# Ledger of designs, part 9: VHH binders against F-box protein At2g26160

Target 1, 331 residues: F-box protein At2g26160, of Arabidopsis thaliana (Mouse-ear cress) (q1pez8)
Amino acid sequence: MEKPEWSELPGDLINLTANRFSSISDVLRVRSICKPWRSAAATPKSFQCNLPSSNKMIETVLSPTTFFRVTGPSSCSYKGWLIRTKQVSESSKINLLSPFFRQLLTPSQQTLDLLKFEVSEIRQSYEIHIFDKYLIQGVIGKEGPSHILSRVVFLDNLIFAVGQDDKIWCCKSGEESSRIWTKIKNQVEDFLDIILHKGQVYALDLTGAIWWISLSPLSLLQFTPSIPMDYDGYDSCNKRLVEYCGDLCIIHQLRLKKAYIRRSQRTVGFKVYKMDEYVAKWVEVRSLGDKALIVARDSCFTVVASEYHGCLNNSIYFVDNVRKSVIRMKL

## First folded at step 1 (VHH)

Design s11 (framework vhh_sonelokimab_d1)
Fold by ESMFold2-Fast, scan of step 1:
Structure s11 (fold): chain B 331 residues (1-331), chain A 124 residues (1-124)
Amino acid sequence: as target 1 above (331 residues)
Amino acid sequence: DVQLVESGGGLVQPGGSLRLSCAASGFTFDDYAVGWFRQAPGKEREFIGAISGSGDSTYYAVSEKGRFTISRDNSKNTLYLQMNSLRPEDTAVYYCAATRYYSGWYDTSEYDYWGQGTLVTVSS
């Protein structure tokens, strides 16, 4: 049992996002943004798309979410802030959000001085907004909407999702008035996560095997072996895919398999696994070095810690479902 | 001299079974993952399945899982593909191939060594 070194996401990242209204230059609702922001914000807008389940369609809206690194005017600084943006479906309005929280900021009329800031796109993802109030009783042990993870990726004109039946489904995202989900055929596995990596879609199954989605023909091909079952005491469902140093890795968020006490539902640690190409087996990543992992609801990704204000090396930043706050653990 | 030699192909009726073999020589067989690919006339080469060097892990294209079984005998340097419930759509040239990299085993460009293929025809 390892006691984690608890810390919040660096205060400068959260304060820039949460207290953007205290900044005279913060932007909340603009169509006319600087060239880099306009280019990145020219993504597909939110759209209504019913998501499949084993016996019914679930009323949802998919909202594009983009993570940016924002750097200030100081040429002496190597550091920036991690910001998330979301386009509002009815409008051309863009909201500035915490990387970890879906709606953290109250709408405001303040604007950022766009000429003094540079932005670079880190990740594109989609958030799922569920309108079916009865869904809570049928999914994820009745935990409620705040615990439902976004398991959706967009590639070209296709949307891929892990449905509530833990199977991979796809539909065309284009200009079709009605989006019809098709379950990829011959699935025996239950899936936990899905990621876009180097222009390809990969999915993670319950056993820790990674699968590749081939587009021609549309099919699932097993990419890696399963992870050995070395953690029988831990919940196998808390695994995510992440890109680390150019490779697909598995991150296992360690929670006890049975929660007898509220405290036992907490994350007690992390394990990160990388495929060793020469021996063709999973090996544990012992240190993230100068990197940190961001484990957000709608995406998991790696950052170089030194490029971000207040971000620490060899760290994993995530939201604790018990405390509802951002926490840091060392790997 | 590295060689992979497929055998066991032929004509079989729909619903029938066939076992393909691939004999490897000239390299350390148990250090390589080995797999099966097929190419039907006018189609791209398609991944069928692969097996790890130790034989402990098997990988299948989902469309073939349950009908096809891959196995290996490292003492004989031989790879096998057991094909059951064959359909006319399974008509193709079947190739065996060897790779060091499991993360790329479905990708034809990641394979170091290839056999010359064996023809399987499923017809009534």
Scores: ipSAE 0.000, ipTM 0.114, lowest interface PAE 22.2, mean pLDDT 68

Design s12 (framework vhh_sonelokimab_d1)
Fold by ESMFold2-Fast, scan of step 1:
Order: structure tokens, then C-alpha cells, then sequence
Structure s12 (fold): chain B 331 residues (1-331), chain A 125 residues (1-125)
């Protein structure tokens, strides 16, 4: 089946990888053969936490997911495939996931020679599962949990997340009974994303300013000014944090503010802003050079394009609201 | 490849009971949260209830709690919805849906990646 002209992410990067790993048995076989994979696939345990909401505690579970690069020692091109894995209910079992979509990889009839594969961990992230026994559907703005967490980062014995209230929440990762989410005090800003960078936790607010989380006392301190606002009608809510060449960057996914239907907003481009950590000021990134940005649902990260099958230099790979497929745009 | 097939729908009198089944294939059933939704003519699709992959946790829309019960049998790859004290306003097409338990809430329609074709339940006097 031919891809539409607007879709430039090769099937090789997704479909070939998906076709090679089709079941949990295949994952366990990779775990047995590849030492780095076996250690990583020993699987970090899920974390149970409680989130206060109104007059009740909502059970939440943090499930680890990991992005890996898979390549063979005898590979002619040194190129690999991007895969994603997720812990299943038992700690020794893992599922293979699509790198860009939440779906489990479909069974494949292709023969996989696991002895020829090498695995490198690219990124670890956490998915949040929310368990509320008495949810009300259809009136989400009035009923349902007021606080839903996303974009989790770990720092030492602390866990940080962004809530659906656009505030930063914190939880101590110690004993299960003490894992209760608490909102950081005195937040006046609304936050879009959070990242661990060089041993520190940073949060991105709605205006594009980055805030540093101080641990003693626990507080948010503004670290950068806001990025320049685009008054040409672009939506301000589609910004994410990423680490690019050792620097903190903001990816601004440009969607027109006016859309006839909410879900019909198309991505028309990207702007990337680099935080100069030395002077804490913004510099627009005009080219990604030999690198590509992966804008996945749970995380954003940088890859060296030449190390991946079908990945192009100076490119951003993402899923947009309209096309429901992986799309590439050149920066 | 992935398939969810609902069954058990039909005509029932007000005050009656009905049990719906959903047979799953093409994926590891116990790794997925599975839920029930319904859609009446001219109305939005609404959440009824969901059950975790292990079966240890169940979640209901408050308006349905007490009349509807969700359960699953992982050995049979089957999801059930027991409906009691049925009313004419329960007339709808009932859908089962599966989610790999990704970020979000089990009551949020967008978190469900696989959907059945639906089974019609008509409650008439």
C-alpha cells in the first residue's frame, strides 16, 4: 500500500520492526539472548500511587515503558529499528508496543533471528493508569477526576508529574502507603511538560518559560523567559520539552488556532527553541543537522538519523490529530 | 486480526434482565482493560463500565451502578455485562472495547483502540 505524499516516515522504521517482534514469547527470547535487553527486560516494577481528588483517593499506577534501538552485529548498514516495550502484569513479562502508537504490535509471520540482534536503551518513560471505581461519562468537565497525571519523571526518591489541572504534582517513591500525590505549593503558572535534564527537574509552562524545581525547600523557580509569542494564530498548547545535543529545547508544534472542527487542526510546521543553559536565554534552532526528533505520545527524544532504517536528517517524526499516522516534517 | 464480537442482544421487556458477552481474539486478552459503551439513536456514545486486565478492578458510570455488572473470564477470553431492571431508555447498540492500559482513564473513549461491531438491545413495553 502506497503512503500518501504527506507521510514520509518509512514503513521500515515501524512496520519492519513490528513484524519482527509479534508476541511476548519473542520479547522473552530477545531478553534471553541479548544481555543488555535481558537486564532491561527484567522489567522495572509498576508503582501504585494515590491521587487526591475531591473527597476521594483515585488509585493510579505508573507503568514503565522503554524505547530501544535494535541492530545486528553483522548488519551491513549499522542501522537499527526503533521499538518500544511495556511491562505486563507479571514483572518478568513485557509487551512490544508501536513506537508512536499505544497499540500492541500485531503477530507477524516473519522469521526473526534473535542471535543477530544488539539492543540499546534510548529512553525510559512511564504511562499513568487511572483507576476510579465510580466515574461518570459524558460530562467530563463537571464530573470525573479533577486531577489526572501525565509526563512523569523520577529524581532520587521523588516522582514528579504534570496534572490535568496543568500543575506540577510530587510523590515520594518510598513505601506504597506513603505514595500520595501532593501538588507543589504556590503555583500560579499552567504547565505543559516536565523533563529530567542533567540531574535536575525542569517544567515547561504555557508561555514557553522553563521553571526549575528546587528540592530544598520544594518549590518552582523561573529559569528562562517565555519564548517569543506568535500572534499569527497558532495554538499555544502544543509545546514539549526535549533534550537536543545536551541542551534543553522546546518543540512548538504549529497548529492553526482557528479550526472548523476541534479535531481537524492540522500541524503546519514546527519551531524548535534551544535553552542556552549558560545565559538562560532562547535561541531558535534552524536545523537539526544529522539528527531527528521523535515526538511520541509519552516522550520526546533525539536520535542520530543515520543510525535508524528509514530515518532522515533534519527531521521531526510525529503523529498529528487529523491524519492518525506517523508524519515527517523537515525542520 | 484483532477481533471483538458482542452477543446476547435482543428484545426485552421493561424490568427484565439481559447478559451480554464479548468474545476477544487476536491479542493477549488479560493484558488489556476491556469496557462497555452504548449508543442510542441520536445520542452520543456513553461509557457504562470497564474492568482491568486482571479482573481485580471494575469501574462504572455512577448512573449505571447497581443495575449493571461487568465481569470477565480470562480463560475464555470473554467479557460480560449483566444488565438488570432494564428501562426503555437503555435501548441502544452496546459495544465492547479494549485498551492496552495506556495513559489516560478507563472511562475515556479515546483510550480504547479496539472496538466490536455492537449488539442491539431493545427495551420495549
Amino acid sequence: as target 1 above (331 residues)
Amino acid sequence: DVQLVESGGGLVQPGGSLRLSCAASGFTFDDYAVGWFRQAPGKEREFIGAISGSGDSTYYAVSEKGRFTISRDNSKNTLYLQMNSLRPEDTAVYYCAASPLYYGSTWLEKEYDYWGQGTLVTVSS
Scores: ipSAE 0.000, ipTM 0.147, lowest interface PAE 18.5, mean pLDDT 69

Design s13 (framework vhh_sonelokimab_d1)
Fold by ESMFold2-Fast, scan of step 1:
Structure s13 (fold): chain B 331 residues (1-331), chain A 123 residues (1-123)
Amino acid sequence: as target 1 above (331 residues)
Amino acid sequence: DVQLVESGGGLVQPGGSLRLSCAASGFTFDDYAVGWFRQAPGKEREFIGAISGSGDSTYYAVSEKGRFTISRDNSKNTLYLQMNSLRPEDTAVYYCAAYSGYDLRYPTEFDYWGQGTLVTVSS
């Protein structure tokens, strides 16, 4: 079988592998020349929403990104590469992004024969870009402030996000004049994450409780109790929502409690809990089996490990804040 | 090989003018919006402005609007930055970049970067 030209690129940055990702400023351009690439790139478009701040409006742009599994001809391998892509303007050109970082791949002059590739869409996500004169130096060429507005979810005509104030914000997706972020009223809780699951929007608060967003009227309703977990010697303040085998799950990221410097705190392990929707209780997931969890900045999701190059069963892949690299931990 | 090569930097007195050039090679230049950035020692990189692939649209950071003008010549694969009324605060390394954003107002991701050219504004 013909070897994909993709494999001739420097390093193994396209594959889901730990210990090999580095900070890069250059990109690999891929032209959409097949129906799967073109179709996935075309459906969601970037659009502007304005964020009120004191006496001014801050422009924010929601840019769609798509996670794909890319494989060569069936005789090459059943395993594929995990990539993230972004459509550039109205052209058929697609930029390749790191699945874990906002960094783009190193540029190459060689043309990839996309007609020989099988592409499967895994997940849609949005990057939020804030265009503010006072923040411009911190945003340009970087991932930007991850906490201003993050974790974008669409439901019906509404867009939801978690703000830097740890509150849920909402925007109507209609006409440009109506696309203004507003905070959902009467929030006393601080929120860490939000997810679309089985046609409903759920939010995760700092204590591990799940809240359901009701659309009629727009309000937050507590769905589960706070998770009463005490980890001896560990801090579980960082929590994420993920869908695993059709179930809504919470990921607890564990760090040592007594770290000399907070920014030097390393992740030492994970705990995963499944929401028992029938009784509204958390049940510990002790093994991910043949699957792995991808804990990225703008989304968390599950993959079948055997379908990806360099991906191991029962594993969680995430970004280590101290090392600034992708790390794998076994659950 | 893909390259962006800046030139035209140097020493200029306050109130003076400079024109920077950026020569592009190894990619289809008119398919990309391109822009200018600068970085002073010990400071974050700052966006100056961008111009669309056709050259019909430009966008500038508010602080630079009126003093700096961006233009391009697609027949020569070259981007330009005309800088007028220069101030000591304009001292920086100036970079050109090919812009992959959907709108010139949101230059958050770049495909290619140059190595930069130093501009010093001092008496």
Scores: ipSAE 0.000, ipTM 0.141, lowest interface PAE 18.9, mean pLDDT 68

Design s14 (framework vhh_sonelokimab_d1)
Fold by ESMFold2-Fast, scan of step 1:
Structure s14 (fold): chain B 331 residues (1-331), chain A 123 residues (1-123)
Amino acid sequence: as target 1 above (331 residues)
Amino acid sequence: DVQLVESGGGLVQPGGSLRLSCAASGFTFDDYAVGWFRQAPGKEREFIGAISGSGDSTYYAVSEKGRFTISRDNSKNTLYLQMNSLRPEDTAVYYCATLPYSSSWYGSEYDYWGQGTLVTVSS
């Protein structure tokens, strides 16, 4: 499959670390020099928020990541490359990451001066890390603890995430002592994804129904019906939420239903559905037009294809669990 | 490209102390829980202790409790094992390893191991 150029930085850029910053004064100096770099230098540090267990608190850490569009020096083209960065907690280091993979890019003996490049913030995201005695005991490379959190959304002073128990969890972002995850009460449904859209938090359940999170009282209210399914022979269990042209959409990833191993199932296509707010019906999105969808590990978002090198219109870029590379599929 | 390099092993007398180091490179060190293991000749690999990415949480095997202390310096990408009151039965090759926090979606490798550092406790 085609590996898009825009997801692969020029050699020297793919290995840039900002270990040049030795103090907060260096970060502030970068902010005063270059506005595009102010957001990168201001990225919040990782912070602790603990998950309650029956007899202990399980340490959980949120690590901020930011997606950027990078354009080369003196480029007359508005086309750039998609990168992701991660700031190391309690450190001046900023690491470059593949936008689709969590791994650090290959080390190089050379560093580029990113101040020579224009960078535009596209999306902020968070990686979730859990430390648990059971995770330590499973060191042989088995699956993680049952309470791993995924897909984090911030709304004012609240943080929401999907748990490994397929439930929605909430944490207050205030002082460290108040950062304790609690499960939203009375959840019957199992959830796959969560997104912030138009100032509201929405969650996606296993059937493709979207739920709205009400803050008073804190509760889940069904917003849409389940998506129409009529794909005999396809596994329907992998769905993501995305904002497309101001609308809340579901990306449905199609895999062969009878694959021997679930983790070895190959993606054979995608369907995208938009909720018609007036009729309360699902409408299939048959074309993304001049846009592309980025289906990354911890976030899903839309880009204008013409703004990126090698990015094609009407395309979905993702990583398949069978293929360890970025794959493009036309919608 | 992920690399772990243990150092600080050597010959020490019973009752002595050693501080082992593990230098990490090629990954974001503070995002991973890391731990110490040891393996004596003809025996299975044994867990000693682990520390969370932030350093706020530690977990120790009961048999080493009180004698060994695990710590990390994320600014130096280095993991440490302070070993006190060493006994002949502590003779082993000591390994550091990374433990994944979130192992979903991409089927990435779960753990990385160093080549080890030999500790011999003998008069």
Scores: ipSAE 0.000, ipTM 0.264, lowest interface PAE 12.1, mean pLDDT 68

Design s15 (framework vhh_sonelokimab_d1)
Fold by ESMFold2-Fast, scan of step 1:
Structure s15 (fold): chain B 331 residues (1-331), chain A 123 residues (1-123)
Amino acid sequence: as target 1 above (331 residues)
Amino acid sequence: DVQLVESGGGLVQPGGSLRLSCAASGFTFDDYAVGWFRQAPGKEREFIGAISGSGDSTYYAVSEKGRFTISRDNSKNTLYLQMNSLRPEDTAVYYCAAHYEFWGTSTAQYDYWGQGTLVTVSS
């Protein structure tokens, strides 16, 4: 995978000639020089939530991460760069991350003029970590922490997540004593993803069906039928939810079928489907138009391609397990 | 091509210390939880400890508490195991392993494995 190429920079983002979407190194230079920007870009505090295990309570930490768009002055191109920030769980430090990789880049020695930049929030997400001081309870050969949580969604005073057991878990976001994860009852389905869409929480199951989370009482109700599609010679087990043009859509990440280790397979394409609620059927999205999808480990979202340097229309940007770089595929 | 390569094994006296390294290539190291396993002659491969992709969380088999420390350097795509107060019972081939997203103590749950490095603790 080809890495972005940059010319020598004078120290002002408006003088950049790079046109690659994943070229964020110069944006990250801003942080090392400009303390006021760093403070303004601070993310919300971490939350501690307790996860019940068979024998004890396991302490988990929700660490906020935020995607920002950084732009130059209005007299120049309105295009910006995508960056990601993360608060370190134990310290008050804030780290700048690659939007797609959890790597910290070496700070540049070049200076940038902070007063020429605008920063806007694109999306917020959370990582869930088990406290380092907890040991596994089981004898050697057991699964370790069985209820690791991912894909966090906040709605009102509630927090939802998908567990390693492929079930939906819920926690109250209020006082620390109320922050105890509880599995939603009567789940027979296995879930891959969860999203906040139009003020409601939706979950995606392994078969491609979407479920709605009702809050009174707390329960899962089937919202759409399964998508019973087979792709000859392809594995479609990695499915994600995304909001696209106001619609709830499913992204199918296609990999070549192999007899061995599923996660080592290379991504060869994508299919996107939206629910046509008027006619109550799934409809393939054959073009993203002027938009692009960002498929990251912790988050999946839509951007207007023309607002970002190097971002192409009708494209999906992602990281594959086999490749070590951001990959673009046309839908 | 995905590869994990262990190094740092060797002969050490009881009570001694040793640091093992595991160099990863061919995949996005930061996205994988990685761990250490060992296998003594005539025994099943057993879990020692694991660390999350970010390095923010670690967990260990109860029997290794206080003697072994796992760490990682994502800028170098490298996993480490610091072993202190070694005993003859620690003699084994040590393997590093990687698991996408979720970690576990079962060998069947890991996606990628190294070839192993031999550690001999002799009196």
Scores: ipSAE 0.000, ipTM 0.132, lowest interface PAE 18.0, mean pLDDT 68

Design s16 (framework vhh_sonelokimab_d1)
Fold by ESMFold2-Fast, scan of step 1:
Structure s16 (fold): chain B 331 residues (1-331), chain A 123 residues (1-123)
Amino acid sequence: as target 1 above (331 residues)
Amino acid sequence: DVQLVESGGGLVQPGGSLRLSCAASGFTFDDYAVGWFRQAPGKEREFIGAISGSGDSTYYAVSEKGRFTISRDNSKNTLYLQMNSLRPEDTAVYYCAAREGYTFYSTSLYDYWGQGTLVTVSS
C-alpha cells in the first residue's frame, strides 16, 4: 500500500466536511494510533449525570473530546494539523472526529507511523449524550439542532452547562447519586454560551452581557454591560465567547433574520468585541492580526495562523448551515 | 418511492467488529431522524440508537452505549452503525428506520423501515 508522506499531504483539516476523506484522517485512523499517542489522549473518561424533567430522570453522559495540534518530524516548517479525538468509554480505542462536526471522520485504508508525530493539546470539550425516550423540542426561534444541555465547563467539583431553556445548569462531580443537574436559581437572562477563563466561569447572555458565576453563594453576577448595539436585520442569538489575547471576547456570527433559502440561514459576516475595562465599554476588534478563530459547533477558540497548514491570518473558520462545509471569512 | 437499504451484515467472531450502512432514497434525508433497531429470533424489535437530522444529537440504548456508534452522511443519504466488541447476544437482524422530525426510541413512531441485514456473532 502506498502511503503519503506527511509534508506531501494535500489540504488540511480546517477545510474538512463530515463527508471528506482528508490526508489526516488517512494518517490518524484509530487502529494506527500507537501507545505514546494513546497515553496523551486516553484520559479524561466519560461521566454520567441525571437531568430531571417533569417527574422523571433523564440519563446524560458527558464524553470528553480534545482538540490537538499535530506536527510531523521537524524539518523546515513548524506548521501542524488541527484534529479532534474522542475516547470510546474505557476502551483503548480513540475515535478521530471532524474538528468542526460531531461526526466520525470517514474510514480510510491508509495508515502512517504515528511515532513520528508531536502532539499539543489545544482545547478540551464535551459531547452530551441524552438517553431520553420522549420528544425533544427546540426553543422557539432558536437556530440549529435541539440540545437539552450544551457548552460544558468544569470548575472544582462543579460542572456547568447551558440548557436548551437558555439557562445555566449545575451538577456536582461527586458520588453518582449526587450527579443530578439543577438549574441555578433566579435567572432572568437567557444565556448563549459559557466559558472557563482564568479559573472562573463566565456566561454570555442574549444581549451580549457577560456574567460571572459566584460559588459562595452559587449565583450569577453581571460582569460587563451589554454590547453597544444590535445589528438591524441580524439574528441576535448567534453569539459566542472566546479567549483572544488573554481577554474575554464576544464573537457575533451575523445571520439574516429571514433566510434566502426557506429552511436555512446563511452567515454573512462576523463582529468581534472585547471589553475595555478602564472605561467599562465594549470595543469592536477590527483585526485578528496573526491569529484565526475556530468557531465549531461545541467549541470556540483562537489559534496562531502560522502554526497551521492552510490557515490564514485575520480569519474566522466556521461551519455554515447552507454550505455544509468549513468556510473562511476574514474579519 | 421511499427506500431504506441496509448492508454490511455477516458472520463475525465474538469480540469482532462490523460497520453497517443504510442507504436512503426518495425523501429529504436531512429532515429525518434515523435510527438502528434489531430483532433477535423469538424476541421483539429493540432500539439500538438514533441520530437527529443534522447529526448533532445521538441517542443510544443504555445497554449498548460505548460499544456502538451511530453516524450519518447527509450528502450521501447514508446512515451508519459501527459495532465493536460484538457478543453472541448481538446476533439479530438489524434494521434502519426513519421518521420526520425528532428522534424517538419507539418502533411505532418510525415511518420508513428497511428490510434488514443479518448479523451473526458465533465461533
Scores: ipSAE 0.000, ipTM 0.106, lowest interface PAE 17.3, mean pLDDT 69

